# Ledger of designs, part 27: VH-VL binders against Transcription termination factor MTEF1, chloroplastic (MTERF1)

Target 1, 262 residues: Transcription termination factor MTEF1, chloroplastic (MTERF1), of Arabidopsis thaliana (Mouse-ear cress) (q84x53)
Amino acid sequence: AGETSDTGILFREKLIYLQDLNVDPHKALRVNPSLRSAPISSVVSVETLLSSTGLSRPAVGRILDMFPDLLTSDPESEILPVLRFLSNEISISEQDIPKSISRCPRLLISSVDYQLRPALTFLKTLGFVGRDTITSRNTVLLVSNVERTLIPKIEYLEEGLGFTREEVAKMVVRSPALLTYSVDNNLVPKVEFFIEEMRGDVKELKRFPQYFSFSLERKIKPRHRLLKEHGILMPLSEMLKVSDGQFNHWLLELRLRSAERR
Key: E = the ipSAE of ESMFold2; O = the ipSAE of OpenDDE; V2 = 0.75 times the mean of E and O plus 0.25 times the DockQ between their complexes.

## First folded at step 8 (VH-VL; framework fv_libivirumab)

Design Z07 (from Y01 with light chain S32R; at its last look DockQ between E and O 0.65; V2 from the best seeds 0.00; counts 0 for: pae E 4.8 > 2)
Fold by OpenDDE, look of step 8:
Parts: structure tokens; C-alpha cells; sequence
Structure Z07 (fold): chain C 262 residues (1-262), chain A 124 residues (1-124), chain B 112 residues (1-112)
């Protein structure tokens, strides 16, 4: 009777601790059943390691809530290798480690040997070589499946747009986010619109790969329509880099000038 | 069992050198930062030096800078403290203590494992 | 260097009674990550120091519940709810915010 009472108390304490970290204990127990029998020290050890990187407690809580399996992970054998990989192989600064983790918590649950390193190896073939090519902003590429996610995008750019591997490499290094976009839902529609409606030169996409970062429906199409109505042609970069306010202001000025010429 | 064992202490004259060792067992040594902390007879604790898990960062108290060198051999699971130009004020029991999961410099939680200490006496 | 100041320097306590030790730092030990880099250590007579509390309020493994740490910024307190004979020794606070790490003077706890 005494042992059962003690286990119950300890369990309750663990739940309270999770709540304090803003981790949903119900979700955590559902996703990670091993958490039920794990001592609170397991959770604390993980929290401690993550916090040691410079992550705030709220950030740690968010990450742990997102990935409850981490709550029973071995900090030394499962988490530390990832951190070391980011530091030593990716050369991310100590200051940027917590930023990287915050932006891409999936890093912590990824295998260095089976996911992160292979991804890095592939990315290197695309020109992601040296310091600052992979930063806290694009670490998501490391957790991307090479065969299912990255390669198809490369192939589309090569085969679909007729770009050489070298050209594609330059594009993705300049705009790493390109590798995060869906081929079917993002790249293809935007290319089609550019070629068919805008009658653009595909070469312009090589020069301005950021084109793909803009919303087709909310930005590209509306702005193009407006420009077309006014018979105005401009480079993609000029069309898309400006804020909505600036764009509208510019249009107004153009309208005024046109009216003055009449 | 997680353990740290210091050795190398002794009696030396001022100006001489001594090398302390700290042997680690029962844990992955290369994953931890390790400290030297000393205690003069009848006095309090005094932090001396720390080395990061990979040896890339070393920090010292000012009074030992230029005289002491902290190092580690992960292949031997051993921490070292080379003490040169010893002074009478260096007389103390020297402890090695680990800081778990030192990731970034000295961002740590407490020193959770201590050795038994080794005595260094510097006297004329 | 951050200066750590403990008070009192000595404490005599009757077994079963509570004890409280104060530690003050010359600058805030609150890190931007929200944790206070303050540790408490106990050195029992004839023994090596042992960790009691880290980050101001977290108990180390194996530390009894009667020990608790509190505080933030520049003021910290170690409390023992019921002092036992085995609690005799010298207590040290230490800041680990920046090197050099610095200890308080120590507080000697004795049993009456």
C-alpha cells in the first residue's frame, strides 16, 4: 500500500512538472507511453540539456510538447549527437544553435547517421559548401528526405525548366527555400503562370529564384493583373520585392502621370 | 559507477611544477566538461579551471593564468592540470568535478560528480 | 568577477528545526534563457563537495526533499525544512553564469 502511494505521488509530480513546462501531459502520455514509467529525472535531464544550448524554458516546453518522445530520450546518446552535428559538421555558431532548434525542432528527433548527414552530403553536391551556406534559417533542409523531397525539386528544375545542374545549384544556394516548396502545389503553378500568362522568359527565373517564395494568388497574380491593365512591364524583382503599400503607391503615381499626359 | 579519481598531488617547493591527473570512469567522459576546484586548508572552495567537453574551450581563474594548463585525453578518460611556477598560495586539496552536458562554453547546470581530491603542498 | 556573499557564516540548529542560508551575488545571475545560474553545494566533514541545488531551485539527483532552493536575480536562499544530523557540513553557493566561477564564503552548519 505504501509503494503504490509513493508511485502515485511521483507520477503526479511528473505531471505537474510537465504542466509547468507547458507540455500537455495527456498528449505526452498518449504519444509516448514510456513516459508513464519514466522518472521525472529523465524529463529534467532533457530539459537541462536543451536549456544549456540557450533555449528558453518556454521554447523547451514547446519543443517537448511537439515531440513528446524527447521526454524519455537519452540526452547523451540521442540529443547530444545532433547538437554536435550542428556545431561541428554544419558549423553553426553557439548562438545560432538554439535558433536552429527553435526553427526546426525536428532536428532533435532526426538521426545523424541516417538523415542529417546524408542530407548534408547531398546538399554539398548542390553547392552548399562552406560556412554560412547552411544556417539557422535553412536547417529544415537537413531534415528533408533526399529522395522524396529534395531530388524531385531538382529534377523539376532541370527537366521542367530546362536548367542545367549547375544552374539549379546556383539557384538553390541563392534561394534555399526553393527546396522547401512543393513541386505540384507551388513550383508548377507558378511556372505555368509565368510562362503562359506573364509570357515571361524562363531565364528570369534563374536570376530571380525568389519568385517562388511569393504567393501566386495573393501577390503574383493580383500585381500582374494590375500591371497588365496599365500596360506596364517590369522585372519580377521589381514587381515582387516591394511592399503592398509601396506597390500601390507606385501604381497611383503611374496613373497620375498617365492622366497628365492625356 | 560514475567516478572521478584525482592523483599527482605532493609536496613541492615554490617555483616547481606538478601535474595532476583525474581519471574518469562509469560515464562517457568526452561528453562532459570538467573542472578543477581547490580548497586551501581550513578555507572555502575556489574554482580553478574548466575545460569543455571537446577541449575547445578552456577558462582559468586569474591567479593561475599563465601558470596552470588544463587539458584532457579522452582516449584515456583523463583530465590533467599542469601546474607551473607553484606558489605557497596554491597549497590546497584539488578536486576534479564534472559539469554535465556542457554544450556551449560554461553554460551548465551543477557539478554533479566530484573526486576525492589530491593534496598539493607548496612549501619552502 | 561576480562576488558571492553568504549569510550567516555559521549556523547552529536543533535537529528537526528548519535552517535557512542566504546567498547574494554582486550581479544578476538570471540568464536570458530564464534560468538562474546559481548552485548550492554541501561539503560534509572529511568528504568532497556534493551538489544539492542547481539553477537556483532544481534538486540534484538523490537530494532529499527537505532541501529547497529559491530566489532570482541577486538574492538566493537555501532552505532545509527539517535539519538532520547528516546535514552537518559547510554549504556553498556558486555562480556559474560566467567564468570565473565564484563561490560564497561557505556556511558551516552544526547541530546543537
Amino acid sequence: as target 1 above (262 residues)
Amino acid sequence: QVQLVESGGGVVRPGRSLRLSCAASGFTFSNYGINWVRQAPGKGLEWVAIISYDGSNKYYRDSVKGRFTISRDDSKNTLYLQMNSLRTEDTAVYYCARHPYIWSGYKTFGMDVWGLGTTVTVSS
Amino acid sequence: DIVMTQSPLSLSVTPGEPASISCRSSQSLLHRNGYNYLDWYLQKPGHSPQLLIYWGSYRASGVPDRFSGSGSGTEYTLKISRVEAEDVGVYYCMQALQTPFTFGQGTKLEIK
Scores: ipSAE 0.065, ipTM 0.653, lowest interface PAE 4.0, mean pLDDT 91
Fold by ESMFold2, look of step 8:
Structure Z07 (fold): chain C 262 residues (1-262), chain A 124 residues (1-124), chain B 112 residues (1-112)
Amino acid sequence: as target 1 above (262 residues)
Amino acid sequence: QVQLVESGGGVVRPGRSLRLSCAASGFTFSNYGINWVRQAPGKGLEWVAIISYDGSNKYYRDSVKGRFTISRDDSKNTLYLQMNSLRTEDTAVYYCARHPYIWSGYKTFGMDVWGLGTTVTVSS
Amino acid sequence: DIVMTQSPLSLSVTPGEPASISCRSSQSLLHRNGYNYLDWYLQKPGHSPQLLIYWGSYRASGVPDRFSGSGSGTEYTLKISRVEAEDVGVYYCMQALQTPFTFGQGTKLEIK
């Protein structure tokens, strides 16, 4: 039984095992007290299943340190269903499974029935199907709660941009990262700056949703200020997609052309 | 009770065929890769073949490639080894053996459950 | 093929005394993912093999503490700290790094 596996020798063996795996044992016990009574063989079985996906030992250790509740998970009933969901329902290849997990380890602690599949079903209603289906690169969307996270972001884009649900759906399918941005700390301030300060045409955000991926303070505002000072109109893509060096080069060339004309 | 039970062994002449079966019980067979391992009389262990949990990957030792085929039927919880063109050097006890928590046959981590074995004798 | 060489091929041990079995591979079994792909098995007389150790040093479920595995790369050791009568049989190492998976020749352990 689990109590017999918690003898002084067996408990110390478990702590040594965790340390050798680069899992902080004190953090793990604080986060997951059940780990104290778990047999070391059960804990090792979690490493065994994760490694079977192709994850390296350092990657397994990192994941278990981030999510110590996994150390007492039942591999067959709690972890393997996630792996089968990724393989069968998302159709991620065996070669890409470890990359998907490494990009989003939270998948492993997510319920297939209560989180992952409902998220996938909702995303399909937006148009994440066929050629535009979820891939190993954007599985992070599956760990977002539909009602508390995904829907509010979509609703803000509707209200803040004045687009229909259908238009926002097309926009997020083309640029899935939009569903990863904070409403309050990213979307709101960037929409407000674009409309109020840049006096931009909101339809340009439909064409260039990557606008939301750029720093407001470090890139958007400084470049807008420079363009405004020189009376230059430039599409968002030209304004934002280039390095600071290329942007300044283009600005200098435009200033020289303006001086030559005057 | 986790269990593997082999059957289908017998005495055959060289050049003939046999099919071995390995019946699994007490665990979710479709989650595991399974091996065939053999042991000639008075000799050591020799790995023969492995099949991944979903049957998509199969690997064989060189001396049996083209003659032996490993397969699985998850609806019957059964592993098979079809042995064609048998040779006297194929005479052995044949074991099936499971790897723990392997969801892909690409890697093997230790065979934790073994059957009792079935004897194949190939004599001229 | 990776060649596995065991030493000794035979041991005679007094109960309660330690035993040590060596296994050498022709290539490193340490994969860049951090695992040593080396198993140890015991085949008791008249029985099928049973797993003792996997990944060089991980004890299989139900295997007594007196069994320990060590080593990395090309050299591995199975140690029995206190041999018991039930430990008699043939011990095999096996590499699982690449197909064909290969066993050592076996080490027969007997009680004096």
Scores: ipSAE 0.313, ipTM 0.709, lowest interface PAE 4.8, mean pLDDT 88
ESMFold2 (binder alone), look of step 8: mean pLDDT 92; pTM 0.949

Design Z08 (at its last look DockQ between E and O 0.61; V2 from the best seeds 0.00; counts 0 for: pae O 3.8 > 2)
Fold by ESMFold2, look of step 8:
Structure Z08 (fold): chain C 262 residues (1-262), chain A 123 residues (1-123), chain B 112 residues (1-112)
Amino acid sequence: as target 1 above (262 residues)
Amino acid sequence: QVQLVESGGGVVRPGRSLRLSCAASGFTFSNYGINWVRQAPGKGLEWVAIISYDGSNKYYRDSVKGRFTISRDDSKNTLYLQMNSLRTEDTAVYYCARHPYIWSGKTFGMDVWGLGTTVTVSS
Amino acid sequence: DIVMTQSPLSLSVTPGEPASISCRSSQSLLHSNGYNYLDWYLQKPGHSPQLLIYWGSYRASGVPDRFSGSGSGTEYTLKISRVEAEDVGVYYCMQALQTPFTFGQGTKLEIK
């Protein structure tokens, strides 16, 4: 009593469907064993829902390849609530829904009740409201765990830099990317370099939190070394927001002005 | 069971108004865009109008634009078609038909149809 | 408006034999997102239409595998591999690419 030839043909049909969609069938079955027994009509219904948001077929394929567990999700009970959350609670326009999903496909596998809404509620307490509300560009913050990810980053900025919760909240609302940086691999090394090597004033990090978006090795350290070699003091925004060409031009002009005043 | 049922058809003179209803059951009405499609006696199918799942986008065929208004009341699970300034060429069986998960205004596959309601416009 | 033209307009088929219906559009129905916006519907005598195929080749839920759709761009075909008595009715193609959505004129299928 082995499997029938009809069962083998139907399984092969599902593999061909996945390949045509650019989903790696071996990876998909490894990640989502339930896919073996799922009817192909159920699998296709997931593509149908995702496409209805305006996603292109290549984009749908990429998302399903990235998150094969979606292939066995029930569209109405498991995926549609996420889309409703984005539309109704985040107020993302129909035009922007596919962009939000493409930027952060993990939204589709996240629980609205246990992950997305708690994250939104927490972010609102920081000031992500009104004009500063969460948009399609920063929905990645919603897939971050409040206790394990968001709070530790806030606490580091409070305790490590000596800012009040209110000051940190203003910083992250102004620069939401700050909540995406690793404490250990980004924030700490850059704060340590700023305080210990650059001898910087912590208040400048409050004014210019974009400091954390620049490469420590490729931009911060090289530009600091050049300024130090020439005895030039420059605010972080002037030092970092400009291209290498503009930075070198300003450095040359400052050196020329110094020579002309002698 | 998933079902759409039209009502409100009848016989009216040209220039008069009529309101069609489409009652939905067995599915979450607010998840779906809905169309009106009509079929004149002895003729083929003709698309009339569509309304998005939240009611914010409405599209009409040119011959009814300005005369017909599609609307929905999600609290009653009901789609409406208000037909004003009726003409004899509007005589048809009118069907409501749902599209699954219409978010972008694009449509694919009207998967559930009502039974139809008859509108006759004659002098 | 996109004009949809079906052929043949009438078809008489012996049970168990194949049938084929063609649909041509005045413009390509292939969208840049990769989907063909072409549906096939069957209206059985005395009934409402029912969806058979969407996106040119995707079979709707509950539709037997003897129905298949093919084609892309401006030319589409519905095939029935083995016609059965319950397949009698009028078949319509419809473009869903842009409003106003438009149907073909219909193909009446009868059993001989």
Scores: ipSAE 0.395, ipTM 0.719, lowest interface PAE 3.6, mean pLDDT 89
Fold by OpenDDE, look of step 8:
Parts: C-alpha cells; structure tokens; sequence
Structure Z08 (fold): chain C 262 residues (1-262), chain A 123 residues (1-123), chain B 112 residues (1-112)
C-alpha cells in the first residue's frame, strides 16, 4: 500500500512538471507510453540539455510537446550527437544552435548516421560546400528525405525546366527554400502560370529562383493581373520584391499619370 | 558509480611546480566540462579554471593566468591542472567538479565533485 | 568580475524552524534565454561541496523538497522550510553566467 502511494505521488509530480513546461501530459503519455514509467529525472535531464544550448524554456516546452519521445530520450546518446553534428560537421555557431533547433525541431529526433549526414553528403553534391552554406535557416534540408523529397525537385528543375545540373546547383544554393517546396503543389503550378499566362522566359526563373517563394494566388496572380491591365511588363524581381504597400502606391501613381496624359 | 578522484597534491616551496590529476569514472567523460575549484584553509570556495567538453575552450581566474594550465586526456578519463610558479596564496584543497553540458559557455550546476587534494605552498 | 554577496554570513537555527539565505549579484544573472545562472552549494563539515540548486530554482537530484531557491536578476534566496541536523554546513551561491565563475562568501548554518 505504501509503494503504490509513493508511485502515484511521483507520477503526479511528473505530470505537474510537464504542465509547467507547457507540455500536454495526456498527449505525451499517449505518444510516448514509456513516459509513464520513466522517472522525472529523465525529463529534467532532457530539458536541461536543451536549455543549455540557449533555448528558452518556452521553446523547450514547445519542442517537447511536439516530440514527446524526446522526454525519455537519453541526452548523451540520442540528443548530444545531433548537437555535435550541427556544431562540428555543419559548423553552426553555438549561438545559432538554438535557432536551428527552434526552426527545425525534427533535427533532435533524426539519426546522424542515417539521416543528417547522408543528407549533408547529398547537399554537398549540389554545391552546399563550405562554411555558411548550411545555416540555421535551412537546416530543414538535413531532415529531408533525399530520395523522396530532394531528388524529385532536382529532377523537375533539370528535366522539367531544362536546366543543367550546374544551373540547378546554383539556383538551390542561392535559394535553398526551393528544395522545400512541393513539386506538384508549388513548383509546377507556378511554372505553368509563368509560361502560359505571363508568357515569361524560363531563363528568368533561373535568375530569380525566389519566384517560387511567393504565393501564386495571393501575390503573383493578383499583381500580374494588375500589371497586365495597365500594359506594364517588368522583371519578376521588380514585380515581387516590393511590399504590398509599395506596389499599391506605385500602381496608384501610374494610374494618376495615365489619367493626366488623357 | 559516477565519481571524480583528485590526486597529486603535496607540500612544495614557492616557485615550484605541481601537477594535479582528476580521474573520472562512471560517466562519458568526453561529454562534460570540468572545473577546478579550490578552498584555502578556513576560507570559502574559489573557482580556478574550466575546460570544455572537447578541450577547445579554457578559462582561468586572473590570479592563476599564465601560471596554471588546465588540460584533459579523454582516453584516460583524466583532467589535469599544471601549476607553475606556485605561491603561498595557492595553498588550498583543490576539487575537480563536473559541469554536465556546456554550450556557449553557459552552464548549470556542478553536480559531481571529487573529494579534493591538498596543495600546500610554504617556505 | 561579477561580485556575489551573501547575507547573513552565519545563521543559527533551531531544528524544525525555517532558514533563509540571501545572495546578491553585482549584475543581473538573467540570461536572454530566460534562465538565471545562479547555483547554490552546500559544504557539510569535512565533506566536498554538493549542488543544491541550479538556475536559481531547480533542485538537483536527491535534494530534499525542504530546499527551495527563488529570485531573479540580482537578488536570490535559498530557503529551508524545516532545518534538520544534516543541513549543518556552509552554503555558497555561485554565478555561472560568465567566467570567472564567482562564489559568495558563504553562510555558515549551525544548529542551536
């Protein structure tokens, strides 16, 4: 009777601790059943390590809530290798480690040997060579599946758009986000619109790969429509880099000028 | 099972050298930063030096800079403190203490301490 | 260097009564990550120091619940809700925000 009472108390304390971290205990226990029998020290050790990177407590809580399996992970054998990889192999600064983790928490649940390092090797073949090619902003590429995610995008750019491997390499290094976009839902529709509706030269996409970062429905189409109505042609970079406010102001000025000429 | 054991203390004259060792057991030594902390007889604790987990960063208190060198041999799970040009004010019990995880120089508590080794510098 | 100041320097407490120790830092120990890098250590007579509290309020493993740490910025407090005979020793606060790490003077706790 005494052992059961003690176990219950300890379990309750663990739940309270999770709540304090803004981790949903119910979700955590559902996703990670081993958490039920794990001592609170296991959770504390993981929190401690993550916090030691410079992550804020709220950020730690968010990450642990997102990936409850981390709550029972071994800091030394499962988490620390990832941190070391980011620091030593990717050359992410200590200051940027927490930024990287915050932006891509999946890093923490990825295998260095089976995911991160192979991804890096592949990325190097695309021109991600040297310091600062992989930063806290594009570490998501390290957790991407090479065969299912990255290669299809490369193939589309090469075969679909007719770009050479060298050209594609330059594009993705300049705009790493390209490798995060869906081929079917993002790249293809935008290319089709550009070629068919805008009657653009595909070479311009090579020069301005950031084109793919803009919303087709909310930005590209509306702006193109407005420009078309006014008979104005401009490079993609000029069309899309300006803020909505600036674009509207510019358009207004154009309209006013046109009215004055009539 | 986690343990730190200091050795190498003794009595020396001013200007002499002494090398302290701290042997670690029961944990992955190479994952941890390690400190030297000393305590003069009847006095408080005084931080001396720290070495990062990979040995890439070393920091010292000003009074020992240029005289003391902290180092580690991960293959032997051993921390060292080379003390040169010893002074009477260096007389103390020297503790090694573990900082579990160190990033960007930010640490949490020193959770494991050795029993200490005594260094006496006297003329 | 960050200067740590403890008060009182000595404390005599009746068993079962509470105790409180203050620690002040010459500059804020609050990091941008939201944690205060302040530790509390206890050195029992004839023993090595042991960690009680880290990051201002987190109890180390094996530390009884009667110990609690509070505070932020430049002011910190260690509290013992009910002092026991085994709590006799010298308590130290230490800042771990930046090197050199610096300790307070220590507070000697005795039993009446």
Amino acid sequence: as target 1 above (262 residues)
Amino acid sequence: QVQLVESGGGVVRPGRSLRLSCAASGFTFSNYGINWVRQAPGKGLEWVAIISYDGSNKYYRDSVKGRFTISRDDSKNTLYLQMNSLRTEDTAVYYCARHPYIWSGKTFGMDVWGLGTTVTVSS
Amino acid sequence: DIVMTQSPLSLSVTPGEPASISCRSSQSLLHSNGYNYLDWYLQKPGHSPQLLIYWGSYRASGVPDRFSGSGSGTEYTLKISRVEAEDVGVYYCMQALQTPFTFGQGTKLEIK
Scores: ipSAE 0.038, ipTM 0.587, lowest interface PAE 3.8, mean pLDDT 91
ESMFold2 (binder alone), look of step 8: mean pLDDT 92; pTM 0.948

## First folded at step 9 (VH-VL; framework fv_libivirumab)

Design W01 (from Z05 with heavy chain S30D Y53W; at its last look DockQ between E and O 0.79; V2 from the best seeds 0.00; counts 0 for: pae E 4.2 > 2)
Fold by ESMFold2, look of step 11:
Structure W01 (fold): chain C 262 residues (1-262), chain A 124 residues (1-124), chain B 112 residues (1-112)
Amino acid sequence: as target 1 above (262 residues)
Amino acid sequence: QVQLVESGGGVVRPGRSLRLSCAASGFTFDNYGINWVRQAPGKGLEWVAIISWDGSNKYYRDSVKGRFTISRDDSKNTLYLQMNSLRTEDTAVYYCARHPYIWSGYRTFGMDVWGLGTTVTVSS
Amino acid sequence: DIVMTQSPLSLSVTPGEPASISCRSSQSLLYSNGYNYLDWYLQKPGHSPQLLIYWGSYRASGVPDRFSGSGSGTEYTLKISRVEAEDVGVYYCMQALQTPFTFGQGTKLEIK
């Protein structure tokens, strides 16, 4: 606590420290001007807290370079509450805490009270409870705004596809990544291709929500084109869940069977 | 003012029990792991036990396992060491010492605040 | 148990002169996160211990920059660039990697 000196010698020491940590000092100062007046001991205390979770020094450097506002955060009042939330309310194990942070560093700059807990509460209403609870793998859902991000995605699946809230809840619990996809840039184009080009029934999407996890250009379109070329009808799950090698092998078998029936 | 104050030391015969207390003030007790460290007369420092910030992990040196129990009462900002079956070898000044932000109960990186110590003498 | 060995066990230094204390561990204190779990403490006469250095080379809050720690793995050094009268006491290294945490024997620093 107290006033921080901005003398050239102390300021240069801070820049050298940041460079040693692989944090771009010019970017950090542009993003976080308060860093200029922060004492180096305060900046080191942020590294100390993050490293105490088990993160390596290079990982800490990458996180701080991504989010330079953390460099002036108070470890006890601004960072530790996020770690306590992950441990106590999400029940992430000690070994998985650094993995969760590495997968979603934005957690560290998110308000527990105004962002993380409201998101968790909302996700629980969809069925993210018990064996389907949030884990270290999908904490990215917690950094999504409920009103601006999560609800619009639920509403598209509900209103845009004609599913009930219960049906949508089952879909997102089965495939949580649905809540991470852009409505405009992912969900809509894939639904349009399925209905217009594949002439599919939207009920199949309810049964196989993993459809939205596959690349439209690299997997869905090419495989559909090959099946259409050979006059083959196939459920989405059979079409998409196999490797390229298995898919091509299966096509060769069908082509040979067609030749045998000649 | 960040502070740790030990109490409960005294003179006791072998085989008896004592309970040490460590009262914390000036910081958020729930955020910290706390150790007991002892120093026998004329000897060096010896780590005794640690309890994690949430109380879920407790570790002891082998010579006190089964005889000593570390605990914490976060509502009273107090750490305890229950010492049973005391031996002459347990004679020492006992310090409590905190870690700043220890996450796991079996790794430490700096005991930054120490108490003044309380003396335990086991003799008949 | 990780054995910590300090040398020298005693040293006398003229005020203003440098001092160096070594600490060896029976196994590496370098953890998989890249940090060395080695602390240095000073116990002044009649006082409780105080933290000087953690993670081998990180100075604790309020510790003067004349104190520096170095080393990695099994070999660590505490240096005092200019010894002052208030530096008198016993210096301990401690491994903080795994329980039971263990201290070196101590190094008594005296003023000549």
Scores: ipSAE 0.522, ipTM 0.789, lowest interface PAE 2.5, mean pLDDT 88
Fold by OpenDDE, look of step 9:
Structure W01 (fold): chain C 262 residues (1-262), chain A 124 residues (1-124), chain B 112 residues (1-112)
Amino acid sequence: as target 1 above (262 residues)
Amino acid sequence: QVQLVESGGGVVRPGRSLRLSCAASGFTFDNYGINWVRQAPGKGLEWVAIISWDGSNKYYRDSVKGRFTISRDDSKNTLYLQMNSLRTEDTAVYYCARHPYIWSGYRTFGMDVWGLGTTVTVSS
Amino acid sequence: DIVMTQSPLSLSVTPGEPASISCRSSQSLLYSNGYNYLDWYLQKPGHSPQLLIYWGSYRASGVPDRFSGSGSGTEYTLKISRVEAEDVGVYYCMQALQTPFTFGQGTKLEIK
């Protein structure tokens, strides 16, 4: 009767601890059943390591809530290797390690040998070397499946747009976010609009891969419509890089000038 | 068992040199920063130096800067403190203590494992 | 250097009674990540120091529940809810915010 009471008390303490860390204990226990029997010290050890990187407690809580399996992970054998990989192989500074983790918590649950290193190897083939190496801003590419996520995007750019491997490599290095966009939901619609509605030259997409980072519905289409109404053609970069305010001001000036000529 | 064992202490004259060693066992040595902390007879604790897990960062108290050098040999799981130009005020028990997970230089949680200490006596 | 000041320097406590030790820092030990870089150590007679509390309020592994740390910024407190004979020794606070790490003077706890 005494052992059961102690176990219950300890379990409750663990739940309270999780709540204090802003980790949903119900979700955590559901996703990670091993957490039920794990001592609170296991959770604390993980928090300690993560916090030691410079992460705030709220950030740690968010990460652990997102990935409850981390709560019972071995800090030294499962988490530390990832941190070392980021530091030593990616050359991310100590100051940027917590930023990297915060931006891409999935790093912590990724295998160095089976995911991160292979991804890095592939990315290097695309030109992510030297000054164009992976940074804390692009670590999401390391957790992307090479075959299922990265390669299809490359293939689309090659086959869909007719670009060479070298051209595609240059594009993705300039705009790494390209490798994070959905082919079907982002790249294809934007290309179709560009070619069919804007009657653009695909070579312009090669020169301005940032085109794909802009909202089709909120920015590209509306601005194009306005320009079309005024019979104005301009490069994508000029069309999209300016703020909404600047764009509207520019448009207004054009309208005024047109009115003065009549 | 996790253990740190200091050695190399002794009696020396002022101006002489001494090298302390700290042998680690029972844990992955290169995952931890390690400190030297000393305690003069009948006095409190005084931090001396720290070396990061990868050896890239070393910090010293001002009174030992230029005289003491902290280093580590991960292949031997050993921490060292080279003490040159020893002074009478350096007389103390010297402890090595591990400081886990130093990712932001020196900001980390507490020194959780301590050795038994080795005695250094500097006397004329 | 950050100066650490402990009070009292000595404490005599009857077994079973509570004890409290204060530690003050010359500057805030609260870091931008929200943690206070203040440790508490105990050195029992004839033994090496041992970690009790880190980050102001976190108990080290194996430390009894009767020990608790509190405080933030420049003021910290170590509490022992029920002092036991085994708690005899010198208690030190230490700031770990920046080098050089600095200890308080120590507080000697004795049993009445």
Scores: ipSAE 0.537, ipTM 0.800, lowest interface PAE 1.4, mean pLDDT 93
ESMFold2, look of step 9: ipSAE 0.507; ipTM 0.780
ESMFold2 (binder alone), look of step 9: mean pLDDT 91; pTM 0.939
ESMFold2 (binder alone), look of step 11: mean pLDDT 91; pTM 0.942
OpenDDE, look of step 11: ipSAE 0.524; ipTM 0.797
ESMFold2, look of step 13: ipSAE 0.334; ipTM 0.685
ESMFold2 (binder alone), look of step 13: mean pLDDT 91; pTM 0.943
OpenDDE, look of step 13: ipSAE 0.288; ipTM 0.699

